# Ledger of designs, part 3: VH-VL binders against Polycystin-1-like protein 3 (PKD1L3)

Target 1, 163 residues: Polycystin-1-like protein 3 (PKD1L3), of Homo sapiens (Human) (q7z443r523to685)
Amino acid sequence: TSLNMSTHQLTITVNVTSLEKSLIVSIDPDSPLLMTLYLGFQYQPNCTHFHLNITLPKDKVWQKDEEYTWVLNPEHLQHGIGTYYITAVLSERQEGAQQTPSLVSVITAVTQCYYWEIHNQTWSSAGCQVGPQSTILRTQCLCNHLTFFASDFFVVPRTVNVE

## First folded at step 17 (VH-VL; from q5 with heavy chain S111Y)

Design m1
Fold by OpenDDE, fold request of step 19:
Structure m1 (fold): chain C 163 residues (1-163), chain A 122 residues (1-122), chain B 111 residues (1-111)
Amino acid sequence: as target 1 above (163 residues)
Amino acid sequence: QVQLVQSGGGLVQPGGSLRLSCAASGFTFSRYYMDWVRQAPGKGLEWVSGIYYGGSTYYGDSVKGRFTISRDNAKNTVYLQLNSLRAEDTAMYYCARDYDYVWGSYRPFDYWGQGTLVTVSS
Amino acid sequence: DIQLTQSPSSVSVSVGERVTIDCKSSQSVLYSSKNYLNWYQQKPGQAPQLLIYKASTRESGVPDRFSGSGSGTDFTLTISSLQAEDAAVYYCQQYYSYPYTFGQGTKLEIK
């Protein structure tokens, strides 16, 4: 889904139904744009009231698809099951700008890392975490053990409000 | 009016060190990634190193552990420290402006320095 | 690492003729409808000059006879009508992933 940038702020609404999976948020502009994302639970966050925040593009990336991706692990979603709000505050127009961003693409997905647990004959996520370099294209799995790994990936319905 | 003016370089023996500088003007330096690219005599272009606005650094495999990129936003300057130099490091070194992360257009490497020659020889 | 392979490595063409240079990447450099691929021109004794960015957008000041096309893993630089001053080495470059990488270059000579 793509949105036209007519304002300096947008809000993403996501219904989280599981605290065992990580939420991947991709908010990609058509041209480079500095922005700050704020996370809130059951309220719309702002720059003075939020649970977590991140500045995009990320300061360290290995591929371009990571620049505007926010990985929220279960510990980041500790408030519980319910509606989460992400407010993105966009930078104002800059002097000497080469291009004015006009389009922002937003994608939300849920993922988790699994391995085959031989004793119980089931897939388990114990000792595994979705890494911060995960994107909508790939899942980075960080585990404290060695085994065969797999991951699931589901696009999560969301609502985007432009204000 | 964008300019990148390089300095440093020269002749050095194997195992020696050099420090390259690239002074920027005509744009808001702190908003841009900066990179170094080198070219051995008669050869192609090779990306050497890059630095983010926040100070994160990247290196080509051939220079990892030996070269260090840094920047001083107050001086509008990017540096490349060359240590443990080898004969194969002999090249023309260019600094280049990457893209603006604040409000850019994914327009990397639109301006280059004039180049600095580094010669490593016994 | 992403490897870029240009073809041909060298070519000699007469003034006024059409020239095409290909660049193939070992993996896709496309994301969110943006191709992270540049083309450069380098003349003897000079620094490289940006010609095309994002695979198909011509840099300001670059003549209209230069154009870039392609997406994903296959890219092409085209000179519609070669001029004498176009004699140079041309490079493609990806900036999708670190380390950034260049093609091996294509030397274009005038017959």
Scores: ipSAE 0.857, ipTM 0.928, lowest interface PAE 0.5, mean pLDDT 93
Fold by ESMFold2, look of step 18:
Structure m1 (fold): chain C 163 residues (1-163), chain A 122 residues (1-122), chain B 111 residues (1-111)
Amino acid sequence: as target 1 above (163 residues)
Amino acid sequence: QVQLVQSGGGLVQPGGSLRLSCAASGFTFSRYYMDWVRQAPGKGLEWVSGIYYGGSTYYGDSVKGRFTISRDNAKNTVYLQLNSLRAEDTAMYYCARDYDYVWGSYRPFDYWGQGTLVTVSS
Amino acid sequence: DIQLTQSPSSVSVSVGERVTIDCKSSQSVLYSSKNYLNWYQQKPGQAPQLLIYKASTRESGVPDRFSGSGSGTDFTLTISSLQAEDAAVYYCQQYYSYPYTFGQGTKLEIK
């Protein structure tokens, strides 16, 4: 297959150790940048070979911390435990400025919604899902019941130059 | 040179409708989010509505369900449809350029239209 | 919703003097080292004009006597040597979360 590629891209690697937690990928460019992210399991994805993609900034957000956040739920990660690759393809500048690398910071985190199940005295995720408004700062929990809730985070900050 | 030229205002009865237009020139219109801001006589500024590159729309609580923002990238124009108008909707309405989401800066409302007066009275 | 409260509501100051206008946000507008807060100047009969974006960055063509400072919830616009043409209403505005909101305005008069 013949590829059409931007001259600007970067690769993020994430080691997924649980198929029950959601992965949050947060990208923080210093200024607005249009990009497409591609997800691959155990291979480096590109625009023609990937499991999933997303365009950032998202078209529907409530707050600025949602703008460059990709929420990957367990159903998106059921290819297995192991290394997932994310290729971010950045838009070319349309106007006459010289192309230069820019600073983009990347944070990944895993999270899951829990509630305390009184009957069995255990934490459970049944009836709860990590929602699309989740970010590295907070987890949106979408549940079909009213109970006591908790969530957790594991964060791996990164800073990369644009290729 | 960036310009935002507005049209479509006027006097309207309560319950009536009006369509505001804002024609853009001097920049790549499709790369920018666009917004409407209003100012009632003698009062401050109130954000009314915004529209994103992919067509998602946002509304202030006071106008939600009654106003509709839209854009036509081929005509470089953003619109605000005002329905079920009330006396409290009387204001100067401005269109404003938000920021460029492709290769921009976080500097919304760097350019404003000249304003269009909407008067709602019986 | 994020409320912005400006102080003072009005001020009367002589040419050449220093003016400070405060804007307090009900919630932080800081994310990832950026403060999503702007300042605007509005003269009678005109649309507002952008002065300061991201709390402290001066818009092109704005005189250097205008400066912005602050972070998180507390922000300040300073005019270091007031000129007669600076008489206007000044607004702060947040664009961190929807709905976007403005402060109530500060009227600056020359005495």
Scores: ipSAE 0.656, ipTM 0.828, lowest interface PAE 0.9, mean pLDDT 85
Fold by OpenDDE, look of step 23:
Structure m1 (fold): chain C 163 residues (1-163), chain A 122 residues (1-122), chain B 111 residues (1-111)
Amino acid sequence: as target 1 above (163 residues)
Amino acid sequence: QVQLVQSGGGLVQPGGSLRLSCAASGFTFSRYYMDWVRQAPGKGLEWVSGIYYGGSTYYGDSVKGRFTISRDNAKNTVYLQLNSLRAEDTAMYYCARDYDYVWGSYRPFDYWGQGTLVTVSS
Amino acid sequence: DIQLTQSPSSVSVSVGERVTIDCKSSQSVLYSSKNYLNWYQQKPGQAPQLLIYKASTRESGVPDRFSGSGSGTDFTLTISSLQAEDAAVYYCQQYYSYPYTFGQGTKLEIK
């Protein structure tokens, strides 16, 4: 989904139904934009009231698809099951900078890394975490053991409000 | 107008060190990703290193651990510290402006410095 | 690393003729409908000059006879009507993945 960013901020609303999975948030602009994302639980966050924040594009990436992706692990979502709000605030326009509105693609998904636990005959996520280089295209699994096998990936419905 | 003026370089023995500088003007330096690209005599272009506006650094495999890129936004200058130089590091080194991450376009490497020759020879 | 292979490595063409240079990447440099692929022109004794960015967008000041096309892993630089001043080495470059990489270059000579 692409949005026309004619304003300085947008808000993404995501319903989190599991505390065991990571939330992948992708806010990819058609042109480079410096933005700060603020996470809130059951409230719309801003620059002074938020649980967590990140500046995009990421300053440490290996591929372009990582630049505007925010990986929220379970520890970042410890506030509970419910509605999370992400407010993206764009940097102020500068003279000589891009004056045309930018298109922004917003995708939200949940994912987790699993391995087959032979003893219990079940899939387990124990010892595995979704890595920060995960994107909507790939899941990076960081495990403290060598039994990783698979991951799940689900696009999560979201609402985007442009303000 | 945008300008990138390079300095440093020269002749050095293997194992030696050099520091290259690239002074930028005509644009908001702090908003841009900056890169170094080199070209051995009669050869093609090779990306060497890049530095994010926030300071994160990237390196080509051939120079990793030996070269260090840095920037001084107050001086509008990007640097490349060349250590443990080898004969194969002999090249013309260019600094280049990458794209503006703040509010720009995906238009990297639109301006280049004039180049600085580094010669590593015993 | 992403390898870029250009073809041909060299070519000699008469003024007024059409020239095409291909660039193939070992993996896709496409994301969100953006191809992170540039084309450069380098004349002897000069720094490279950006010709095309995002695979198909012509840099300001670049003559209309230059055009870029392609997507994913296959790209082409086209000079519709070669001029004498177009004699140079041309490079493709990907900036999708670190390390950034260049093609080996294509030397274009004028007959």
Scores: ipSAE 0.841, ipTM 0.925, lowest interface PAE 0.6, mean pLDDT 93
Fold by OpenDDE, fold request of step 19:
Structure m1 (fold): chain C 163 residues (1-163), chain A 122 residues (1-122), chain B 111 residues (1-111)
Amino acid sequence: as target 1 above (163 residues)
Amino acid sequence: QVQLVQSGGGLVQPGGSLRLSCAASGFTFSRYYMDWVRQAPGKGLEWVSGIYYGGSTYYGDSVKGRFTISRDNAKNTVYLQLNSLRAEDTAMYYCARDYDYVWGSYRPFDYWGQGTLVTVSS
Amino acid sequence: DIQLTQSPSSVSVSVGERVTIDCKSSQSVLYSSKNYLNWYQQKPGQAPQLLIYKASTRESGVPDRFSGSGSGTDFTLTISSLQAEDAAVYYCQQYYSYPYTFGQGTKLEIK
């Protein structure tokens, strides 16, 4: 899904149905663009009222798919199950700008890292966390134990409002 | 006009150190990633190091632990500290402007310095 | 690391002829409809010069005879009508993943 860049602000609506999984938010412009994302629960956040924020592109990435990816772990979604809003505030046009972005691609997904817990005969995520380098293409699993078997990945329906 | 002017380099013995500088002008330096690329005599191009606007650094495997890239936005300068130099580090070193992360194009390396020769020899 | 392999390594071509240089990456450098692949020209004693970025966008000031094509893992630099001044070494480079990597280069000589 691509969004027109006619405005300096866009809002993404995501319904979170599990607190056991991480939310992956990818907001990729067609050209480099500095932006700040604000997270809100059951309200539309802004620069003065938000639960969490991040500036993109990330300070450090190893691949380009990471630059505009926000990994929200369960602890970041502590407000509970419900509707989360992400407001992306785009930087104002700068002098000497080489290109003006026209489109932004938005993808949201949920994922978690699992291992087979032999004693309980069940899949468990205990001791595992989705790493910050996760993207819509790959899941980075950070576990405090040696046993790891799989991860799940689901694209989450979203609504994007351009304001 | 965009300019990258390099300085430093020269002849050094194995195990020695050098510091390369690349002074930028003609653009908003702080908005750009910067990189170093080297070229051994008669050889191809090799990416050496890169630095983000926030200071995050990247290195080629051949120079990890020995080279350090840094930047001074106030001076519009990017540096490359070369430590524990080896004969295989002998090369022409180029600084290059990467792309603008604020309002740029995915157009890295559109401007290069004039190059600085580093010769490591006993 | 992403490895880039150019072909040919060297070529001699007459003025006016069409030249194609291929660059193959060990993994895709395509993401979100953008190919993170550049082409450079380097003449003796000079720093490299950017020719093509994002695989197919010609850098300002670069003659129209230069063009880039391809996507994912296979890329091509084309000189539609070779000129004498085009004698140089050409490199492809990926900037999708760190470390950035270059192809081994293609030496283009005028026959």
Scores: ipSAE 0.864, ipTM 0.935, lowest interface PAE 0.5, mean pLDDT 93

Design m1
Fold by ESMFold2, fold request of step 19:
Structure m1 (fold): chain C 163 residues (1-163), chain A 122 residues (1-122), chain B 111 residues (1-111)
Amino acid sequence: as target 1 above (163 residues)
Amino acid sequence: QVQLVQSGGGLVQPGGSLRLSCAASGFTFSRYYMDWVRQAPGKGLEWVSGIYYGGSTYYGDSVKGRFTISRDNAKNTVYLQLNSLRAEDTAMYYCARDYDYVWGSYRPFDYWGQGTLVTVSS
Amino acid sequence: DIQLTQSPSSVSVSVGERVTIDCKSSQSVLYSSKNYLNWYQQKPGQAPQLLIYKASTRESGVPDRFSGSGSGTDFTLTISSLQAEDAAVYYCQQYYSYPYTFGQGTKLEIK
């Protein structure tokens, strides 16, 4: 995972090694900042060429750790194993003449929901999906059954100064 | 100068309805989340409701299902519709400015309206 | 829901003395190096006024004698040299998660 920063843009590079896990992307600014994220597989996306996009902060959140979190499920990552690019386009509208540096914390993680399947004595993901309220702090598991669940997690924290 | 001017309160019987209004000026209204906070006589502050930029709404447990927050960005106004009112809803109701989601600071409730009294009594 | 508990419930102190008011959160309000907690002052017959945001940052126009400290679950508002005009009720408030919640308030009286 790597980061590249230019004026009003931030590029995140993520190597996806599993098509069964969900990707969690958190881009948390020090102060509220409107941005649009674009996803590309094996190319750097822009506002006219991308697989998916999202506007942050999200309109539907319950906790502050959700505001700047993008949940990418396996369905959205089925373009292949390999390098995914995320371009974050930051709002260019600024008030005042003073340019103040802002820190943007970038964390990526992968996760998957599991349950203990008693009959076969094994962990399974059948009937379970990582939900949209998932963040780098927690995984929301949406299942069509109620059993004991677990998830795995790998985090790559980065901090970027944005002016 | 930032101002929040409230209207719409008054006396109402249990089970009745009221609509509170809060007219904003001195800032770019559409960029701010907005909230309602109430205070029963002699009691502390209670957050009532909030509204996000894209229309998502949030409610305190005591008012969920009975109150509806809305906004009209063309009129720079946030509303609180109070339905199925109970004696326990008697309070001073304040509108408050939350923070700017485009570029701002994480400092909600930096400006408050003057308050609107709602009295629920038969 | 995040519960905020303030202590003391009331206090009576002389002008010029130091006052501390504590606020304890049932869950952490810290995320990404930010504490989502504010302090407000409410004088009789008035709407509340913002004093401190993000736990420790003083709002513009608030006298230097007011300061906030703490992180995570434990927060303190300090008035270093009390003035007669500081008689009011003080509230902490979290905005980390919905529903937003306030502490029950601390009434500050001048002897």
Scores: ipSAE 0.669, ipTM 0.837, lowest interface PAE 0.8, mean pLDDT 85
Fold by ESMFold2, look of step 25:
Structure m1 (fold): chain C 163 residues (1-163), chain A 122 residues (1-122), chain B 111 residues (1-111)
Amino acid sequence: as target 1 above (163 residues)
Amino acid sequence: QVQLVQSGGGLVQPGGSLRLSCAASGFTFSRYYMDWVRQAPGKGLEWVSGIYYGGSTYYGDSVKGRFTISRDNAKNTVYLQLNSLRAEDTAMYYCARDYDYVWGSYRPFDYWGQGTLVTVSS
Amino acid sequence: DIQLTQSPSSVSVSVGERVTIDCKSSQSVLYSSKNYLNWYQQKPGQAPQLLIYKASTRESGVPDRFSGSGSGTDFTLTISSLQAEDAAVYYCQQYYSYPYTFGQGTKLEIK
């Protein structure tokens, strides 16, 4: 994983080697900074050519470590195994005579949710998905598995801590 | 000069409703998150509610489901709708400026309104 | 929810003395080298005023005698060389996790 920075833009390259795992991208600046991220497979994306985008900070979070975290699940990464590019376009400062460089912390991680399948005595990911509250510090696992004798028409969520 | 001018307080009976307003000036309102904080007489501070730039809202446990925060960027105003009021909601209510999400500093509550008293009898 | 516990609850100190006020968080408020914790001063009959943000950064216009320290779960507000005008209630507040929470307050009186 690598970082390339310009005055108002930076590019992150990530080699995806598995289409089963989720990618977590954290782009956390020293101070609040509005940005838009664009995802491209095997090309550098921009605001008019991309597979997927997000605006950070997110409008709905529960903790500050979620504000600048993009969770990319396998369905977001189904373009193939290989190099993904993320272009982050930073907002220009409108008030200063010159822009002060913003220090940005960039971390990427991959994760996957597992649960212990008692019947087969093995770990499985079936019916589990990495949730939106996941960060580089923790993985939220959302599972739709049925719990016998406890169900009354809703799937009972299970949590499996990966890290 | 940053100003937060509040209105809308008063005396109400249990189960009643009030709407508090906080009119902002001296800064780019739409770039800031906004919050409400209350203080019961003789007591400490309690965070009540917050609202983000995209309209997402957050509530303290004691008011969730009864209070609604909203904002009108055209009027530079944040509102707090207080429903199903209880005696324990009696407090001075402050609006406060959170931080600027576009180019800011993590400096919430650097400016506060003058406070609006809400009294819920018995 | 993150609970903040301040100590002492009340203190009476002479002008010119040093005062420390502690704030303990039930969970870490540190992320990406930033502590999401503020200190406020509230004088009688007034709205609170921001003193310290991000645990240790003094707000503009706040006298040098106020300083903040600590990280993660343990934080301290220090007032060196106390002035008569510093009599107030002091609150810590976390803004790491919703709901935001305040400490219970520390009443500082001049002896």
Scores: ipSAE 0.665, ipTM 0.836, lowest interface PAE 0.9, mean pLDDT 83
Fold by ESMFold2, fold request of step 19:
Structure m1 (fold): chain C 163 residues (1-163), chain A 122 residues (1-122), chain B 111 residues (1-111)
Amino acid sequence: as target 1 above (163 residues)
Amino acid sequence: QVQLVQSGGGLVQPGGSLRLSCAASGFTFSRYYMDWVRQAPGKGLEWVSGIYYGGSTYYGDSVKGRFTISRDNAKNTVYLQLNSLRAEDTAMYYCARDYDYVWGSYRPFDYWGQGTLVTVSS
Amino acid sequence: DIQLTQSPSSVSVSVGERVTIDCKSSQSVLYSSKNYLNWYQQKPGQAPQLLIYKASTRESGVPDRFSGSGSGTDFTLTISSLQAEDAAVYYCQQYYSYPYTFGQGTKLEIK
């Protein structure tokens, strides 16, 4: 899961098969790195053509596992089922300097929050949302009621291309 | 050379206010998170507050709601506003450089200010 | 909040001897193969100084006799041959989860 990054960018390709689950993207470096991630549906995005972006590390976190985690909820993935591309663009190195390559760990997963619906005696996701503090270690569930909660979590295949 | 020069401490009455300043030089200030750490007389270290590159702020439980951290990147200065001071806030206050989020290493508090004594007494 | 407990609280040791200081965390501070834990030295009347970061990496200019080890919840600072100038209070500190926390400190004195 660890990749050497000796270039200014890499591209993650992931196939989204459900519009009801959230996509968790982790791209955690071994040393702090400023990067911008761009999301594209069925095309490789860049800084001028993308559906959504994020700057990592996040400015607001409670725990270090959140710093390099992008949570993409169904509303962010409403462009369709299919192949999504994420281009990560790293801060440029100073010209002429030799630098140790940065190691990054890339993990993608899908998750969904559920609550126990007493009336129907079944699990439902209505009124529950995957929260921004979710990571590959845990799913934050934000629900509009107080009852028993659960979540699923599945690591999904992805392809990483370094440039 | 990296330098953190503190000012603004002193003696203050309970319920009073002080503003601590920490002027930075010798590094690219805007690339670093900045923190405050305090040490009560004869006691250990207690993390007080931190501020991230985009302005997000963090506070220890004992000071939340009473203290406010801020930064001015144009003046290379981090501030700690101490309000509603109590006797238990008496301590040496240090500013410290956290890590560089752009191309850094995970090594917070590699440089510390000289310390500023705050005494809360009637 | 993550609690850090150091042991011993105090120790008095002769020059040249080996000293170990333990730090136990109430929760793991390991993520993505990194331990978010540092060690600091504080001499009387001075600000603390960074010795070890990421549990085991020695800060530049720190003598070879200082080393850090451990992972997850259990960490150790070792001074392999104590020198007179090593008399100080030593702190571990986690920066994995907010609020950041320090151990209570270990006072090291020369016999």
Scores: ipSAE 0.713, ipTM 0.868, lowest interface PAE 0.7, mean pLDDT 88
Fold by OpenDDE, look of step 17:
Structure m1 (fold): chain C 163 residues (1-163), chain A 122 residues (1-122), chain B 111 residues (1-111)
Amino acid sequence: as target 1 above (163 residues)
Amino acid sequence: QVQLVQSGGGLVQPGGSLRLSCAASGFTFSRYYMDWVRQAPGKGLEWVSGIYYGGSTYYGDSVKGRFTISRDNAKNTVYLQLNSLRAEDTAMYYCARDYDYVWGSYRPFDYWGQGTLVTVSS
Amino acid sequence: DIQLTQSPSSVSVSVGERVTIDCKSSQSVLYSSKNYLNWYQQKPGQAPQLLIYKASTRESGVPDRFSGSGSGTDFTLTISSLQAEDAAVYYCQQYYSYPYTFGQGTKLEIK
């Protein structure tokens, strides 16, 4: 993961090497910030050209760690294996707002939900997906069956200064 | 200056309803979460409900299904509809400003209304 | 739900003395180096007043003798030198997860 920071926006670069795993993107500001994230594949997206977008903080959360987390499932990454770019556009500074530059921590992680398939004596992800409430701290597994679940997780942290 | 002015409340019989209002001024209301907190006589503080700037709502277990929080950004007002009131709902109800999610600080509950007394009694 | 337990429930202290109030949470309220915990002061007949937010940041206008410390699940409100006007009930509150929850309160009386 690499970051490129410009005025009121930041770019996150992620190399996706698997189409079976979900990408967790956590953008954690020192103070609350409204931002819109744009996803692009093999190009740097913007507000007019993107594959997918999301506004953070999320509209509905139950814990603070969910507010600035974007879960990208395989269906969101269907464009292929390669480099994905995420452009985060921050809200404009207003009077009385947090002073800039602001510190923003960006963490990307790859994860998947697994269950133990008894018949084949192996871990399988069939029928399971990473839920939208997943964060860098916990994986929400949504499965269409009941069994013993597990997940793998890889985190790449980075800190970005926002000007 | 930031102000939260409450209205509504009063005496009501069990099973009755009340609507509380909290009018905000002195800040960009639409950018903030708002919350209601109550305090039974001689008791501690209890969070009752909260509403996101986007309209998502949250409730304490004791009031879920009976209370409804809402907001009118055009009027800079947050409301709490109290239905199916019970004796245990008797309390001073406070509205409070949460923090700014647009470009703010993690500084919630920095301003409170003056409180509105709700008394549920037969 | 996250439960907060304060200790002591009540305390009587003389003016000028140091006072410590503890708040323990059943779950961590720490995320990304931010503790989502507030301290409030409530005097009789008044609404609560924010004293400390993010566990250790003093609210504007709050005297220097008030301080907050702790992280994760253990937090402390300290009054370094108690003044007569500090007689009140103090509450800790977590805003890490819904529902938000308060401690049961600590009544501070002046001897």
Scores: ipSAE 0.834, ipTM 0.922, lowest interface PAE 0.6, mean pLDDT 92

